# Ledger of designs, part 5: VH-VL binders against Putative bifunctional riboflavin kinase/FMN adenylyltransferase (ribF)

Target 1, 179 residues: Putative bifunctional riboflavin kinase/FMN adenylyltransferase (ribF), of Geobacillus thermodenitrificans (a4it50)
Amino acid sequence: MKVHEANQGLTLPGSVVAIGAFDGVHQGHQAVLRQAVERSRQLGVESVAYTIDPPPRCRFQGSRMLTTLQEKLDRFAVLGLNHAVVAHFDERYAARRVDAFIRELTALNPREVIVGQDFRFGRNREGDVALLRRHFPVRIVQTVCCADGQRISSTRIRELIERGEWEQSTVLLGWPLSS

## First folded at step 4 (VH-VL; framework fv_iratumumab)

Design j49 (from i8 with light chain A50Y)
Fold by ESMFold2-Fast, scan of step 4:
Formats: sequence, C-alpha cells, structure tokens
Structure j49 (fold): chain C 179 residues (1-179), chain A 117 residues (1-117), chain B 107 residues (1-107)
Amino acid sequence: as target 1 above (179 residues)
Amino acid sequence: QVQLQQWGAGLLKPSETLSLTCAVYGGSISSYYWSWIRQPPGKGLEWIGYIYYSGSTNYNPSLKSRVTISVDTSKNQFSLKLNSVTAADTAVYYCARDWGEYAFDIWGQGSLVTVSS
Amino acid sequence: DIQMTQSPTSLSASVGDRVTITCRASQGISSWLTWYQQKPEKAPKSLIYYASSLQSGVPSRFSGSGSGTDFTLTISSLQPEDFATYYCQQYYDYPWTFGQGTRLEIK
C-alpha cells in the first residue's frame, strides 16, 4: 500500500475510491473498504482509501479518536487497499468549495466512488451523493448493524469505551487486541 | 450553449444602493458557483464575491460590509446589491460562471454603473 | 491577499511575431492560474486555465506554462485579432486576484 497526502496530487489512470473518516476502521468501515477492494479487482483498476484526518468530530466536537493515523493506515493495508490518500482536516479544508473536492477526486479517474449513505463534503456540507453522481458512478454502502440490530458507529464505540465495555467495543471494531 | 445576460443600475448618486441581476440561459443555475467581478474605467479586474444555489456566499473582504449576492433558483437568476455607493464604485460590473479549474469560463456582457452627483 | 504582477505593462508587436507575457504571484499558487483576453468594451474571454490548459475554441497559437510563482503566456505567431489586453488571475486562495494587465498594441 502506498500512502499519499491529498495536497501532493495523486493521479491514477483508473481507480475505485472509498471515502470516509474511518475512525477505528470498525466493521461498518470495513464493509465500505472491502467493497472498494472487490470492485477494483472486478474492474482491473487500483483501490484507494480516501481518509480525512483527524475525523471532523474530533476536530470540531472534541470527540476522542479510536485510532491513530498510523493504526488506520495499517488496517487499510490489511484490508488490501493499494493506495491511501490522507486529507488533513482543518478549518481551511472544511471551508473548501464542493468543486475543489470534485477536482481532487477527478485526478484519481474513479470508475466508482464508494461512500456511506449519509456522506457529505464541502463548505456547509453542501456536497452530497447526488452531486457526486453527476461526476462519478457512486455506490452507497448501507449501514452495518450488529447482532442486536443496532447500527455500528464510531460514536457508539466511543460510548462503550467510556463505560468500560471493552469486550463489546472490541466486537464492533472487529480487530484483534494484539499489536 | 450557456449564456449570461445582465441588467439593472446605470446612473446612481452617492449613498444609493447598486442593484444588478444576471440570468442564466441554456443551463441550470444549481450546477455552478456564480461570481460578480468589476472593472473601473481604464483599470483592472476586481472580484466581488460568489454565490452557490444553496445561498452560500463568499465576499471579497474589501467589499464584505457593503455587498450582498442572492440567488433565485426558480428564475435561474442571481443578483448583486452594493450599499452606500461612492464615485469609487463607478465600474463595469460583470457576472460570470465560476467552477473548478476553469475559474471564470463564461461572462455576462457587462453593465456600466456610474456614480456621480 | 495574493498579489499578481504582470510584465510588461504594455508591448508593441507585429503580425507574425512571437509574444511572451509574464505573470508573477507573491506566493506559491501551484497551477491555479487563468489567462484572459479582453478587447475594448467587451467582457474578458478565458484563454488558458490551470496554467497550461487551452480553453475550448481558443487557437493553438496560445499556450501557457509555469507553476508555483512564475507563469508565462505565449502567442507563437501573432494575428490581427490578438491585439488586446491580457490578464492573469490566481484562484488558489481567496480573495481571487488579477494582475494589472498587459496591453498588446500594433507596431
């Protein structure tokens, strides 16, 4: 897996791009990322994880991170991604117009862009899946639920950790405890 | 082909409000950002601000306290208001499409606004 | 604000000449530079976007080059319709800013 910073300008002849904050790379994120790897294999192009770091909630709302950036990248590599593109989230990045994000993705020549159902981008969250679809084929991965039917999310995992429910949080993350 | 047509203003007195409208033909206003640019007689170009169809704006800090850009998606139009004009606001005002790597690829015909007493 | 400076402010040339106009940014702007042509009493017309990409419908005698802070617009064989004022613009960071213009006049 090769790692790139978003501002370095990665250009590819074709790709499948999964986009998200991917904090913890929990089972819900793994569904998105595995879909990208499988689709890239089917289409004969490179797989890309486009990740925002730190996650927007950690930057603006003070939530704790579930993984360091390096742990996140290691987990992308385990899942079989060919490339990781890291976008550093700050006030400037949050204020970018929707067309800036579209241009950045266009350089990757996506054959398909894979996102979660509530994906937003650009200033004031003005960019949505409908706008992405005007520029790229988009696949939406439905939310992943645990055995009890509840949605798997970074927020839920943080709450379990804060309550000392480590075993339950580890199940939702889906990664071994050993380094 | 996308075309921009603009109208409004003309002769103003100091302290009045400048008002211009730009209509988009041959394409959807919701697909792009839309900017206003001005050019005083014999001088260069100055960007005023942009608007997105959602109403989101960004203004040149030099004009921010006096400028308002608005959009009417049902009429495929966007408009510029500049308050408290002075002789320094005398210029040809242009509307333009604003997107991605292209910057300003389509321009309106321009509207001369003269501020004099 | 990013300051854009063009050189020269004016030049005289003959049909068939190779003409070069330069634009300098006060800080690095990568390739986020557009060149415009403006004829008297007309709106500017986009010629080159993203420093070196030719706008659709623009003759191939126009070309752009450069990145970072130093940019060049070249007209390889000047034609009568090319006498105009040329402007560069950065769209790397707000506010968008333009050069002061270069007036190209007939000898």
Scores: ipSAE 0.404, ipTM 0.753, lowest interface PAE 2.6, mean pLDDT 87

Design j5 (from i8 with heavy chain S31T)
Fold by ESMFold2-Fast, scan of step 4:
Structure j5 (fold): chain C 179 residues (1-179), chain A 117 residues (1-117), chain B 107 residues (1-107)
Amino acid sequence: as target 1 above (179 residues)
Amino acid sequence: QVQLQQWGAGLLKPSETLSLTCAVYGGSISTYYWSWIRQPPGKGLEWIGYIYYSGSTNYNPSLKSRVTISVDTSKNQFSLKLNSVTAADTAVYYCARDWGEYAFDIWGQGSLVTVSS
Amino acid sequence: DIQMTQSPTSLSASVGDRVTITCRASQGISSWLTWYQQKPEKAPKSLIYAASSLQSGVPSRFSGSGSGTDFTLTISSLQPEDFATYYCQQYYDYPWTFGQGTRLEIK
């Protein structure tokens, strides 16, 4: 896996790009990332994880991160991604127009962009799946739920950790405890 | 194919409000940014601000306290208001489409605004 | 704000000449620079976007190069209709800023 900073201008002849903060790379994120890897194999192009770091909630609201950036990258590599593009999330990045994000993605020549159903981008969350579809083929990955029908999310996992529910949090993350 | 046509303003007195409108023909105003740029006689270009078709705006800090840009998606047009004008606001004002890798690819014909007396 | 400085501020040239205009940004702007041509009493016309991409309908004698802070616009063989003022603009970060312009005049 090769790691790139978003501002380096990675150019590819074709790709499948999965986009998200991917904090913890929990089972919900793994569904998105696995779809990118499998779809890239079907199309004969490179797979890319475009990740925002630190996650916006952690930057602005002071929430705990579930993984360091390096742990996140290691998990992408285990899942079979060819490339990781890291976007450093700060006030400047948060204020970017939707078209700045789209032009960044255009350099990757996406054959397909894979996102979760709640995906938003750009200033004031003005960018949505409908806008992405004007520029790229977009696949929305279905929400991943646990056995009781509850959605798996980084927020829910943080709450379980805060309550000392380590067993449940480990199940939702789907990774061995780090030593 | 896509064209911008602008109108409004002309001769203003100091302290008045400048008002200009730009209409989009041959294409949709939706899913694009739209900007105003001005050029004082014999001088260079200054970006004033943009509006996204959803109504979200960003203004040049030098003009932010006096500028309002609005959009009317039903009429396929957007407008500029500049309050409390002075002689320094005398310029040709342009509307333009603003997007992605292209920057300003389509421009209106321009409107001369003169502030005097 | 990102300051854009063009050089020269004016130049005189003859039809058939190779002309180069330079634009420098006060900080790195990647490739997010556009070149415009403006004739008297007319709106600017986009020539080159993303530093080196030729706008549709623009003659191939126009080319752009550069990245980061240093950019050039080249006209390989000047034609009579090319006498105009040329502006660079960065669109890396707001506010969008333009160079002061380069006036290209007939010798």
Scores: ipSAE 0.433, ipTM 0.765, lowest interface PAE 2.3, mean pLDDT 87

Design j50 (from i8 with light chain S53Y)
Fold by ESMFold2-Fast, scan of step 4:
Structure j50 (fold): chain C 179 residues (1-179), chain A 117 residues (1-117), chain B 107 residues (1-107)
Amino acid sequence: as target 1 above (179 residues)
Amino acid sequence: QVQLQQWGAGLLKPSETLSLTCAVYGGSISSYYWSWIRQPPGKGLEWIGYIYYSGSTNYNPSLKSRVTISVDTSKNQFSLKLNSVTAADTAVYYCARDWGEYAFDIWGQGSLVTVSS
Amino acid sequence: DIQMTQSPTSLSASVGDRVTITCRASQGISSWLTWYQQKPEKAPKSLIYAASYLQSGVPSRFSGSGSGTDFTLTISSLQPEDFATYYCQQYYDYPWTFGQGTRLEIK
C-alpha cells in the first residue's frame, strides 16, 4: 500500500475510491473498504482509501480518536487497499468548496466511488451523495448494525470505551483496540 | 445553452445601495457556484464574491463589509447588494457561473453602475 | 492575495502572426489558471481552463501552457476577430485574482 498526502496529489489512470473518516476502521468502515477492493479487482484498476484525518468530530468537537493515523493505515493495508490518500482536516479543509473536492477526486479517474449512506463533504456539509453521483458512478454501502439492531458507529464505540466496555467495543471494531 | 441575464439600477448617489439581479436560463441554478465580478471603466477585473445555490457565500476581503449575495432557487436567480457606495464603485458588474476546473465559463451581459452626485 | 502579472501590457500584431502572452503568479497555483478574451463593450469569454484545456467552441489556434508560476497563451495564426484584451485568472486560492490585461491591437 502506498500512502499519499491529498495536498501533493495522486493521479491514476483508473481507480475505485472509498471515502470516509474511517475512525477505528470498524465493521461498517470495513464494508465500504472491502467493496472498494472487490470492485477494483473486478474492474482491473487500483483501490484507494481516501481518508480525512483527524476525523472532523475529533478536530472540532473534541471527541477521542479510536485509531492513530498509522493504525488506520495499517488496517487499510490488511484489507488489501493499494493506495491511501490522507486529507488533513483543519479550518482550511473544512472551508473548501464542494468543487475543490470533486476536482481532487477527478485526478484519481474513479470508475466507481464507494461511500456510506450519510456521506457529506465541503463547507457546511453541502456536498452529498446526489452531488457526487453527478460526477462519478457512486455505490452506497448498506448500514451495518450490531446484534442488538443498533447502527455501528465510531461514536457508539467511543461511548463504550469511555464506560470501560472493552469487550463490546472490540466486537463492534472487529479488531483488537490498541492503546 | 445556459444564458445569464442581469438587471438592476444603473445610476446611484454616494451612500446608496447597489442592487443587481442575475437570472439563469436554459439550465438549473442548483449544484453550481455563482459569482459577481466588476470592471471599472478602462481597468481590469475584480472578483466580488460567490454564492453556492444552498446559500453559502464567500466574499473578496476588500469588499466583504459591504457585500451581500443572495440566491432564490425558486426563481433561478441570484443577486448582489453593495451598500455605502462611492465613486470608486463605478464599474460594469458581471454575473458568472463558477465551477471547478472551468472557473467562470458563462458570463452575463454586464450592467454599468455609475456612482455620482 | 495572489498577484497576477501579465506581459506585455499591449502589443501590435498583423493577421497571420504568432502571438504569445505571458502571465506570472506571485506564488505557485498548480494549473489553476484560466485565460479570457474580452472585446470592447462585451463580457469576457473563457478560452482556456486549467492552464492548457481549450474551452468548447474555441478555435484550435488558441493554446495554453505552463504550471506553477509561469503561464503562456499562444495564438498560432492571428485572425481579425482575435484583436481584443486578454486576461489570466488564478482560481487556486481566494480571493480569485486577475492579471491586469494584455491589449492586442492591429499593427
Scores: ipSAE 0.287, ipTM 0.721, lowest interface PAE 3.6, mean pLDDT 86

Design j51 (from i8 with light chain Y91A)
Fold by ESMFold2-Fast, scan of step 4:
Structure j51 (fold): chain C 179 residues (1-179), chain A 117 residues (1-117), chain B 107 residues (1-107)
Amino acid sequence: as target 1 above (179 residues)
Amino acid sequence: QVQLQQWGAGLLKPSETLSLTCAVYGGSISSYYWSWIRQPPGKGLEWIGYIYYSGSTNYNPSLKSRVTISVDTSKNQFSLKLNSVTAADTAVYYCARDWGEYAFDIWGQGSLVTVSS
Amino acid sequence: DIQMTQSPTSLSASVGDRVTITCRASQGISSWLTWYQQKPEKAPKSLIYAASSLQSGVPSRFSGSGSGTDFTLTISSLQPEDFATYYCQQAYDYPWTFGQGTRLEIK
């Protein structure tokens, strides 16, 4: 797997791009990322994980990250991604326009972009899945739920960890907890 | 071929409000960002702010308390208002299509605004 | 705000000359620099974006280079229509800021 900074201008002849913060690369994220790998195989193009780091909630709301950037990248590699594009979420990135994000994705020549249904981008969260779909073929991955029907999310996993619910948090992550 | 045509104020007194309008011809205002830039006589360029066709704006902090940019997608126009003008606001004002990191690619013809008592 | 400084402030040259204009940013801006040309009583025209990418319709005698803080605009063989004022602009962070301009004058 090759790792790129978002601002370096990665250009590909074709790709399948999965976009998200992917904090923890939990089972819900794994479904999205595995779909990107499988679709890229079917289309004969490169798979790309476009990740925002640190997750916006961790940057502005003081939440702790479930994985370091390196741990996240290692998990992408295990899942079979060809490329990782890292967008460092800071004040500058938060002010980034919707058209700047669209141009960055356009350079990757996506045959398909895979996102969660609540995906937002750009300054003031002005960009949504409908806007993204005007530019690229977009596949929305449905919510992944645990056996009891509850949605798997990084926020829920952090809450379980904070409550000392180690066994349940490990199940939802699908990876051993570090340290 | 997309073209920008602008009109509005010429001579103002201190404390008045500057008002300029820019019309988009040969293309749609929708789905693009639009900026105002000014140039005082014999000096360089100063970016004032942008507006996205949805109404979302971003203003130069130096002017933010006095500036309003608005867009009217039905008329294919966007406008600049600058309140409480002083002699320092004397400049040629330009409207432009804003491609962000990829520059301003089309510009209006410019409007000279002179502020004097 | 990011400060942009151009050098020289003015330059005299003859048709056929190779002309170099420089622009320095007060902090790293990666490759996000644009060059504009402005003729008297006209709006600026964009020449080069992303430090080195030529705008559509701009003659190949114009080229740009640089990254980080130091950038250069080169005109390989100056033509009569190239006498103008040139501005750099950082497109890295808001607010957008421009250099003070370099006036290219006939010798």
Scores: ipSAE 0.244, ipTM 0.704, lowest interface PAE 3.8, mean pLDDT 87

Design j54 (from i8 with light chain D93S)
Fold by ESMFold2-Fast, scan of step 4:
Structure j54 (fold): chain C 179 residues (1-179), chain A 117 residues (1-117), chain B 107 residues (1-107)
Amino acid sequence: as target 1 above (179 residues)
Amino acid sequence: QVQLQQWGAGLLKPSETLSLTCAVYGGSISSYYWSWIRQPPGKGLEWIGYIYYSGSTNYNPSLKSRVTISVDTSKNQFSLKLNSVTAADTAVYYCARDWGEYAFDIWGQGSLVTVSS
Amino acid sequence: DIQMTQSPTSLSASVGDRVTITCRASQGISSWLTWYQQKPEKAPKSLIYAASSLQSGVPSRFSGSGSGTDFTLTISSLQPEDFATYYCQQYYSYPWTFGQGTRLEIK
């Protein structure tokens, strides 16, 4: 897996791009990333994980990160991604126009862009899946639920960790904890 | 193809408000950002600000306190107001389409605004 | 603000000449630079976008190159209609900023 900074101008002749913060690379994220890898192999193009770091919630809400950037990248490699593009999330990135994000993705020549249902981008969250679809074929990955029917999310995993529910958090995360 | 037509302003006195309108023909105003750029006589180009369909704006910090850009999607047009003009605001003002990879690919014909007492 | 500096500020050339104009950004702007041509009393016309992509309808004698901080506009075999002022513009970071212009004059 090759790692790139978003602003370094990675260009590809074709790709499948999964986009998200991917904090923890939990079971729900793994479904998105595995689809990107599988689809890229079917199409004969490169798989790309486009990750936002730190996660917006951690930047603006002060929430704790579930993984370091390096741990996240290691997990992408284990899942079979060919490339990781890291976008540094700060005030400047948050203020970007919707077209700045779209032009960055265009350089990757996506045959398909894979996102979660509630994906938003650009200043004031003005970019949505409908706008993204005007420029690229987009696949929306459905929410992954655990055995009790509850949605798997990084927020829920943080809450379990905060409450000391380590066994349950490990199950939802799908990776061994460092301690 | 898409074409921009602009009108308004002309001769202003110091302290007055400059008002210009730009109409979009042959395409949807919702597809792009829309900008205003100006050029003082014998000088270069200065970006004033942009607006998106949603009403979201961004202004050049040098002009931000005096500038308002608005959009009327029902009329497929957008407008510039610049308050408290001085002789330094004398320029040809242009409207332009503004998008990611292309920057300003389509321009209006320009409107000369002269500020004198 | 990102400062854009063009060189030369003016240039005299003859029809048939190869003309080169340069533009330097005060910080890295990737490939997010466009070149415009402006004739007297007219609006600027887009020539090259994303540093090297030729705008639709623009003659193939125009080409652009460069990335990061240093960019070049080239006109191979200059034509009479090419005498004009040329501007570069960065659209990497707002506010959008332009070079001071290069005036191309007949020799």
Scores: ipSAE 0.388, ipTM 0.738, lowest interface PAE 2.5, mean pLDDT 87

Design j55 (from i8 with light chain D93E)
Fold by ESMFold2-Fast, scan of step 4:
Parts: structure tokens; sequence; C-alpha cells
Structure j55 (fold): chain C 179 residues (1-179), chain A 117 residues (1-117), chain B 107 residues (1-107)
């Protein structure tokens, strides 16, 4: 797996790009990333995890991160991604126009872009899945639920960790917790 | 074929507010950014700010305390107001379409604004 | 702010000449640079976007190259209508900034 910084101009002749914060690379994220790897294999192009780090919630609201950036990248590599593009989320990145994000993705020549239903980008969350679909074929990955029917999310996992619910948080993550 | 036409006040006195309007013809104002750029006589270009068709703005920090850009999607127009003008604001003002990899691909004809006592 | 510096500030050339104008950014801007042509009393006209992409309707004698901090605009065989002022602009980071311009004059 090759790691790239966003804004350094990675260009590809074709790709499948999964986009998200991927904090913890929990079971829900793994479903998205595995689909990107499998789809890229089917299409004969490169798989890309485009990750935002730190997660927006952690940058602006001070929430705990579930993984370091290096742990996240290691988990992408285990899942079989060919490339990781790291977008360092700060006030400048949050203030980027929707077209800056679109032009960055265009350089990757996506055959398919994979995002969650509620994905937003750009300043004031002005970019949405409908705008992405204007420029690229987009696959929306549906919410992943645990055995009890509740959604798997980084927020929920953080709450479990904060309450000392180690066993349940490990189940939802699908990885051992770092000490 | 998209075209921009602009109009507004040409001669101002110090302390007044500069007001210019730019109309979009041959296409929709929606789904694009729209910018204002100025050029003092015999000098280079300075970006003033942009507006997204949704109303979101960003201004050059050098001007942000005096600048307001607004958009009227029903009229396919956007406008610039610059308050508290001085002689340093004398320039040709341009409106332009602003998008992605293209930067400023379509420009208005320009409006000369002269600030003199 | 990112400073854009053009060289030369002016040059004289003859019809048929190969002309090269350079633009240097004070920090890396990837390929996010556009070249404009401006004739007296006219609005600027986009020539090259994304450092090397020719704008629709622009003659093929115009070309752009470069990435990072150093960029060039080349006119392979100068025509009478090419005498104008040329500006580079970065659109990597706000505020958008322009070079000071290069005035291309007839010899």
Amino acid sequence: as target 1 above (179 residues)
Amino acid sequence: QVQLQQWGAGLLKPSETLSLTCAVYGGSISSYYWSWIRQPPGKGLEWIGYIYYSGSTNYNPSLKSRVTISVDTSKNQFSLKLNSVTAADTAVYYCARDWGEYAFDIWGQGSLVTVSS
Amino acid sequence: DIQMTQSPTSLSASVGDRVTITCRASQGISSWLTWYQQKPEKAPKSLIYAASSLQSGVPSRFSGSGSGTDFTLTISSLQPEDFATYYCQQYYEYPWTFGQGTRLEIK
C-alpha cells in the first residue's frame, strides 16, 4: 500500500475510491473498504482509501480518536487497499470549496466512488452525494448494524470505551483495542 | 454559451459604498462559484471574493471588513458592495465564473470605478 | 499569502518568435495555476488552466508546463494578435493571487 498526502497530486489511470473518516476502521468501515477492494479487482483498477484525519468531530469537538493515523493506515493495508490518500482535516480543509474536492477526486479517475448515505464535503457541508453523482458513478453503502440491530458508529464505540464496555467495543471494532 | 454583463456606479466620493451587479446570460447561476476581481489602473489583478449560488461567501482578508457579495438566483445575478471607499479603491472591477480546475473561465466586460473627492 | 512572481516583467519580440514567460510561486501549488491574456481595455481571457490544459478556442501555439513552484507559458510562433499582458494565477490556497504581469511588446 502506498500512502499519499492529499494535495500532493496523486493521479491514477483508473480507481475505485472509498471516502470517509474511517476512525477505528470498525466493522462498518471494513464492509465499505472490502467492497472497494473487490470492485477495483473486478474493474482492473487501483483501490483507494481517501481518509480524513483527524476525524472532523475530533478536530472541532475534541472527541477521542479510536486509532492513530498509523494504526488506521495499517488496517487499510490489511484489508488490501492499494493506496491511501490522507486529507489532514483542519479549519483550512473544512473551508475548502466543493469543487476543490471534486477536482482532487477527478485526478484519481474514479470508475466508482463509495461513500456512506450521509456523506458531506466542502464548506458548510454544501457538497452531498447528489453533487458527487453529477461527476462520478457513486455507490452508497447502507448503514451496518450490530447483532442487536443498532448502527455501528465511531461515536457509539467511543461511548462504550468511555463507559468501560471493552468487550462490546472490541466486537464492534473487529480489532484488538490499543492499550 | 454563457456570458456575463455587469453594471453599477462609476464615480464615487470617499466614504461612499461601491455597488456593482453582474448578470448571467445563456446559462444558470446555479451550481457555480462567482467571483469579483479588480485591477487598479496600470496595475495587476486582485481577487476580492466569491459567492456560491447557495449564498456562501469567502472574501480576501485584505478587504473582508468592507465587502459584501450577494446572489439572487431568481434574477440570475450576483452583486458586490464595498463600503467606505477611498482613492485606493479606484479600479476596473470584473465579475467572473469560478470553478474547479478552470479557475476564472468566463469574465464580465469590466466596470471602471473612480473614487475622487 | 502565496506570492506569484513573473519573469520577465516585459519583453520585446518579433512575429514568428518563440516566447517563454515564467511564473514562480513562493510555495508549492501542485498544478493549480492558470494563465490569462489581457489586451488593452479588455477583460482577461483564460488561456491555460491546471498548468498545462489548453482552454477551448485557444490556438495550439500556446502551451503551459510546470508543477510545484515553477511554471512556464510558451508561445511557439508569435502572431500579431499575441501582443498583450500575460498573468499567472494560483488557485491552490486562499486568497487567490496573481503574478504582477508580463507585458509582451512588438520589437
Scores: ipSAE 0.359, ipTM 0.718, lowest interface PAE 2.4, mean pLDDT 87

Design j56 (from i8 with light chain Y94F)
Fold by ESMFold2-Fast, scan of step 4:
Structure j56 (fold): chain C 179 residues (1-179), chain A 117 residues (1-117), chain B 107 residues (1-107)
Amino acid sequence: as target 1 above (179 residues)
Amino acid sequence: QVQLQQWGAGLLKPSETLSLTCAVYGGSISSYYWSWIRQPPGKGLEWIGYIYYSGSTNYNPSLKSRVTISVDTSKNQFSLKLNSVTAADTAVYYCARDWGEYAFDIWGQGSLVTVSS
Amino acid sequence: DIQMTQSPTSLSASVGDRVTITCRASQGISSWLTWYQQKPEKAPKSLIYAASSLQSGVPSRFSGSGSGTDFTLTISSLQPEDFATYYCQQYYDFPWTFGQGTRLEIK
């Protein structure tokens, strides 16, 4: 797996790109990332994890991160991603136009872009799946729920860790907790 | 295909407000950014700011205290207002479509604004 | 702000010549650079976008290359209608900034 900064402009002849913050690379994220790896094999192109770091909620609201960036990258490698593109989320990135994001993705020549159901991007959340579909074929991965029927999310996992619910948080993550 | 037509040029006195409008023909204003660029006589190009069809704006920091860009999606047009003009604001003003990898792919014809006492 | 510097500021050439104009960014801008042609009393016209992609309707004698900080516009066989001023623009980071222009004049 090769790691790239978003601002360095990775160019590929073809790809399948999974986009998200991927904090913890929990089971819900793994569904998105595994779909990208499998789809890239089917299409004969390279798989890319486009990750936003730190996660926007952690940057602006001071929430705990579930993984360091390096741990996140290691988990992408275990899942079989060929490339990781890291977009550093700060005030400058938060102010970016939706088309700046589109320009960056276009350089990857996506055959398909894979996102979760609640995906939004760009300044004032101007971009959504419909706008992304104007430029690329988009696959939406359905919400992943645990056995109790509730959605798996980084926020929920952080809450379980804060409460000392280690067994439940480990199940939702699908990885050993970092100490 | 798509073309831009602009109007509202003219002579202004120092302290007045510059007002220009740009209309989009042959295509929709929706889903694009729309920019204003100016060029003083014999000089280069300076980006003023943009508006997204939803109303979101961003302005060049050098002009942001004096600039307002607005959009009217029902008329398929967008407008520039520049307050408190001085002789330094004398320029040809251009509207342009601003999108994705293409940057400024379509330009209006330009409007000469002269600021003199 | 990202500073864009063009070289040369002016040049004289003859019809049929190969002409090269360069543009340098003060920091890395990936491939997010566009070249424009401007004739007297006319609006600029887009020639090359994303450093190397030819705009629709632009003659194939125009080409662009480069990435990062150093970019080149080439006209392989200059035609009479090519005498104009050429500008580069970065659209990597706000505010958008242009080079100072290169005047291409008849020899």
Scores: ipSAE 0.104, ipTM 0.652, lowest interface PAE 4.4, mean pLDDT 85

Design j57 (from i8 with light chain W96Y)
Fold by ESMFold2-Fast, scan of step 4:
Structure j57 (fold): chain C 179 residues (1-179), chain A 117 residues (1-117), chain B 107 residues (1-107)
Amino acid sequence: as target 1 above (179 residues)
Amino acid sequence: QVQLQQWGAGLLKPSETLSLTCAVYGGSISSYYWSWIRQPPGKGLEWIGYIYYSGSTNYNPSLKSRVTISVDTSKNQFSLKLNSVTAADTAVYYCARDWGEYAFDIWGQGSLVTVSS
Amino acid sequence: DIQMTQSPTSLSASVGDRVTITCRASQGISSWLTWYQQKPEKAPKSLIYAASSLQSGVPSRFSGSGSGTDFTLTISSLQPEDFATYYCQQYYDYPYTFGQGTRLEIK
């Protein structure tokens, strides 16, 4: 797996791109990433994980993140991704235009873009799946639920960790807890 | 196919507000950025600002305190207001489509605004 | 702000000539530069976007090259309709900025 900074520009002749914050690379994220790997093999192109770091929706600073950036990248490699593109989330990135994101993806020449159900991008969450579909073929991965029917999310996993429910959080992550 | 048509006041006195409108024909205003650019007589081009069809704007810092760009998606139009004009604001004003790798690919015909007493 | 400087400011040429106009950015702008042609009393027309991509409907005698800070617009065999003012523009960072223009006039 090769790692690239988003601001350095990666150009590919063809790809399948999975996009997300991927904090923890939990079972829900793994569904998206595995589909990218499988589709890339079917199409004979490179697989790419496009990730945002740190996760933009984190509200309480100082609490343990589900993964460090390096741990996230290691988990992408285990899942078989050929490339990781890291977009550093800061004030500038949060304010960028939707077409700047689309322009960056265009350089990757996506044969398919794979995103989760609620995917948004760009300033004020102005970009959505409908806009993305105008430029690329998009596959939406269905919501992943645990055995009790509850949705798996980084927020829920963080709540379990805060409550001291280490065993449950490990199950939803699908990886040993990092320390 | 897509064309831009502009209109608005041509002659202004110092301290007045400049108001121009740009209408989009042959295509939708939705899902694009739209910019205003100006050109003083015999001089070069200066970017004023952009608006996204949802209402998000960004303005040239040199003009930010005086500029407002607005959009009306129901009329397929966007507009420029520049307040407190002076003779230095005399220019041809252009509207343009603004997107991705293309920058300004479609331009309006231009509107000459003259500020004099 | 990123300053864009064009060279030359004016150029005289004959039909059939190869013409080269350059544009320099004060900072790296990757490939985010567009070339425009402007005729008297008319709006600018996009010729080249992303430094080297030919705009639809523009004759193949126009070409662009460069990346980073140094960019070139070339007209391989000048035609009568090509006498105009040419502008470069960066759209890498805000505010967007233009070169001062190069006036191409008949020799």
Scores: ipSAE 0.445, ipTM 0.774, lowest interface PAE 2.4, mean pLDDT 88

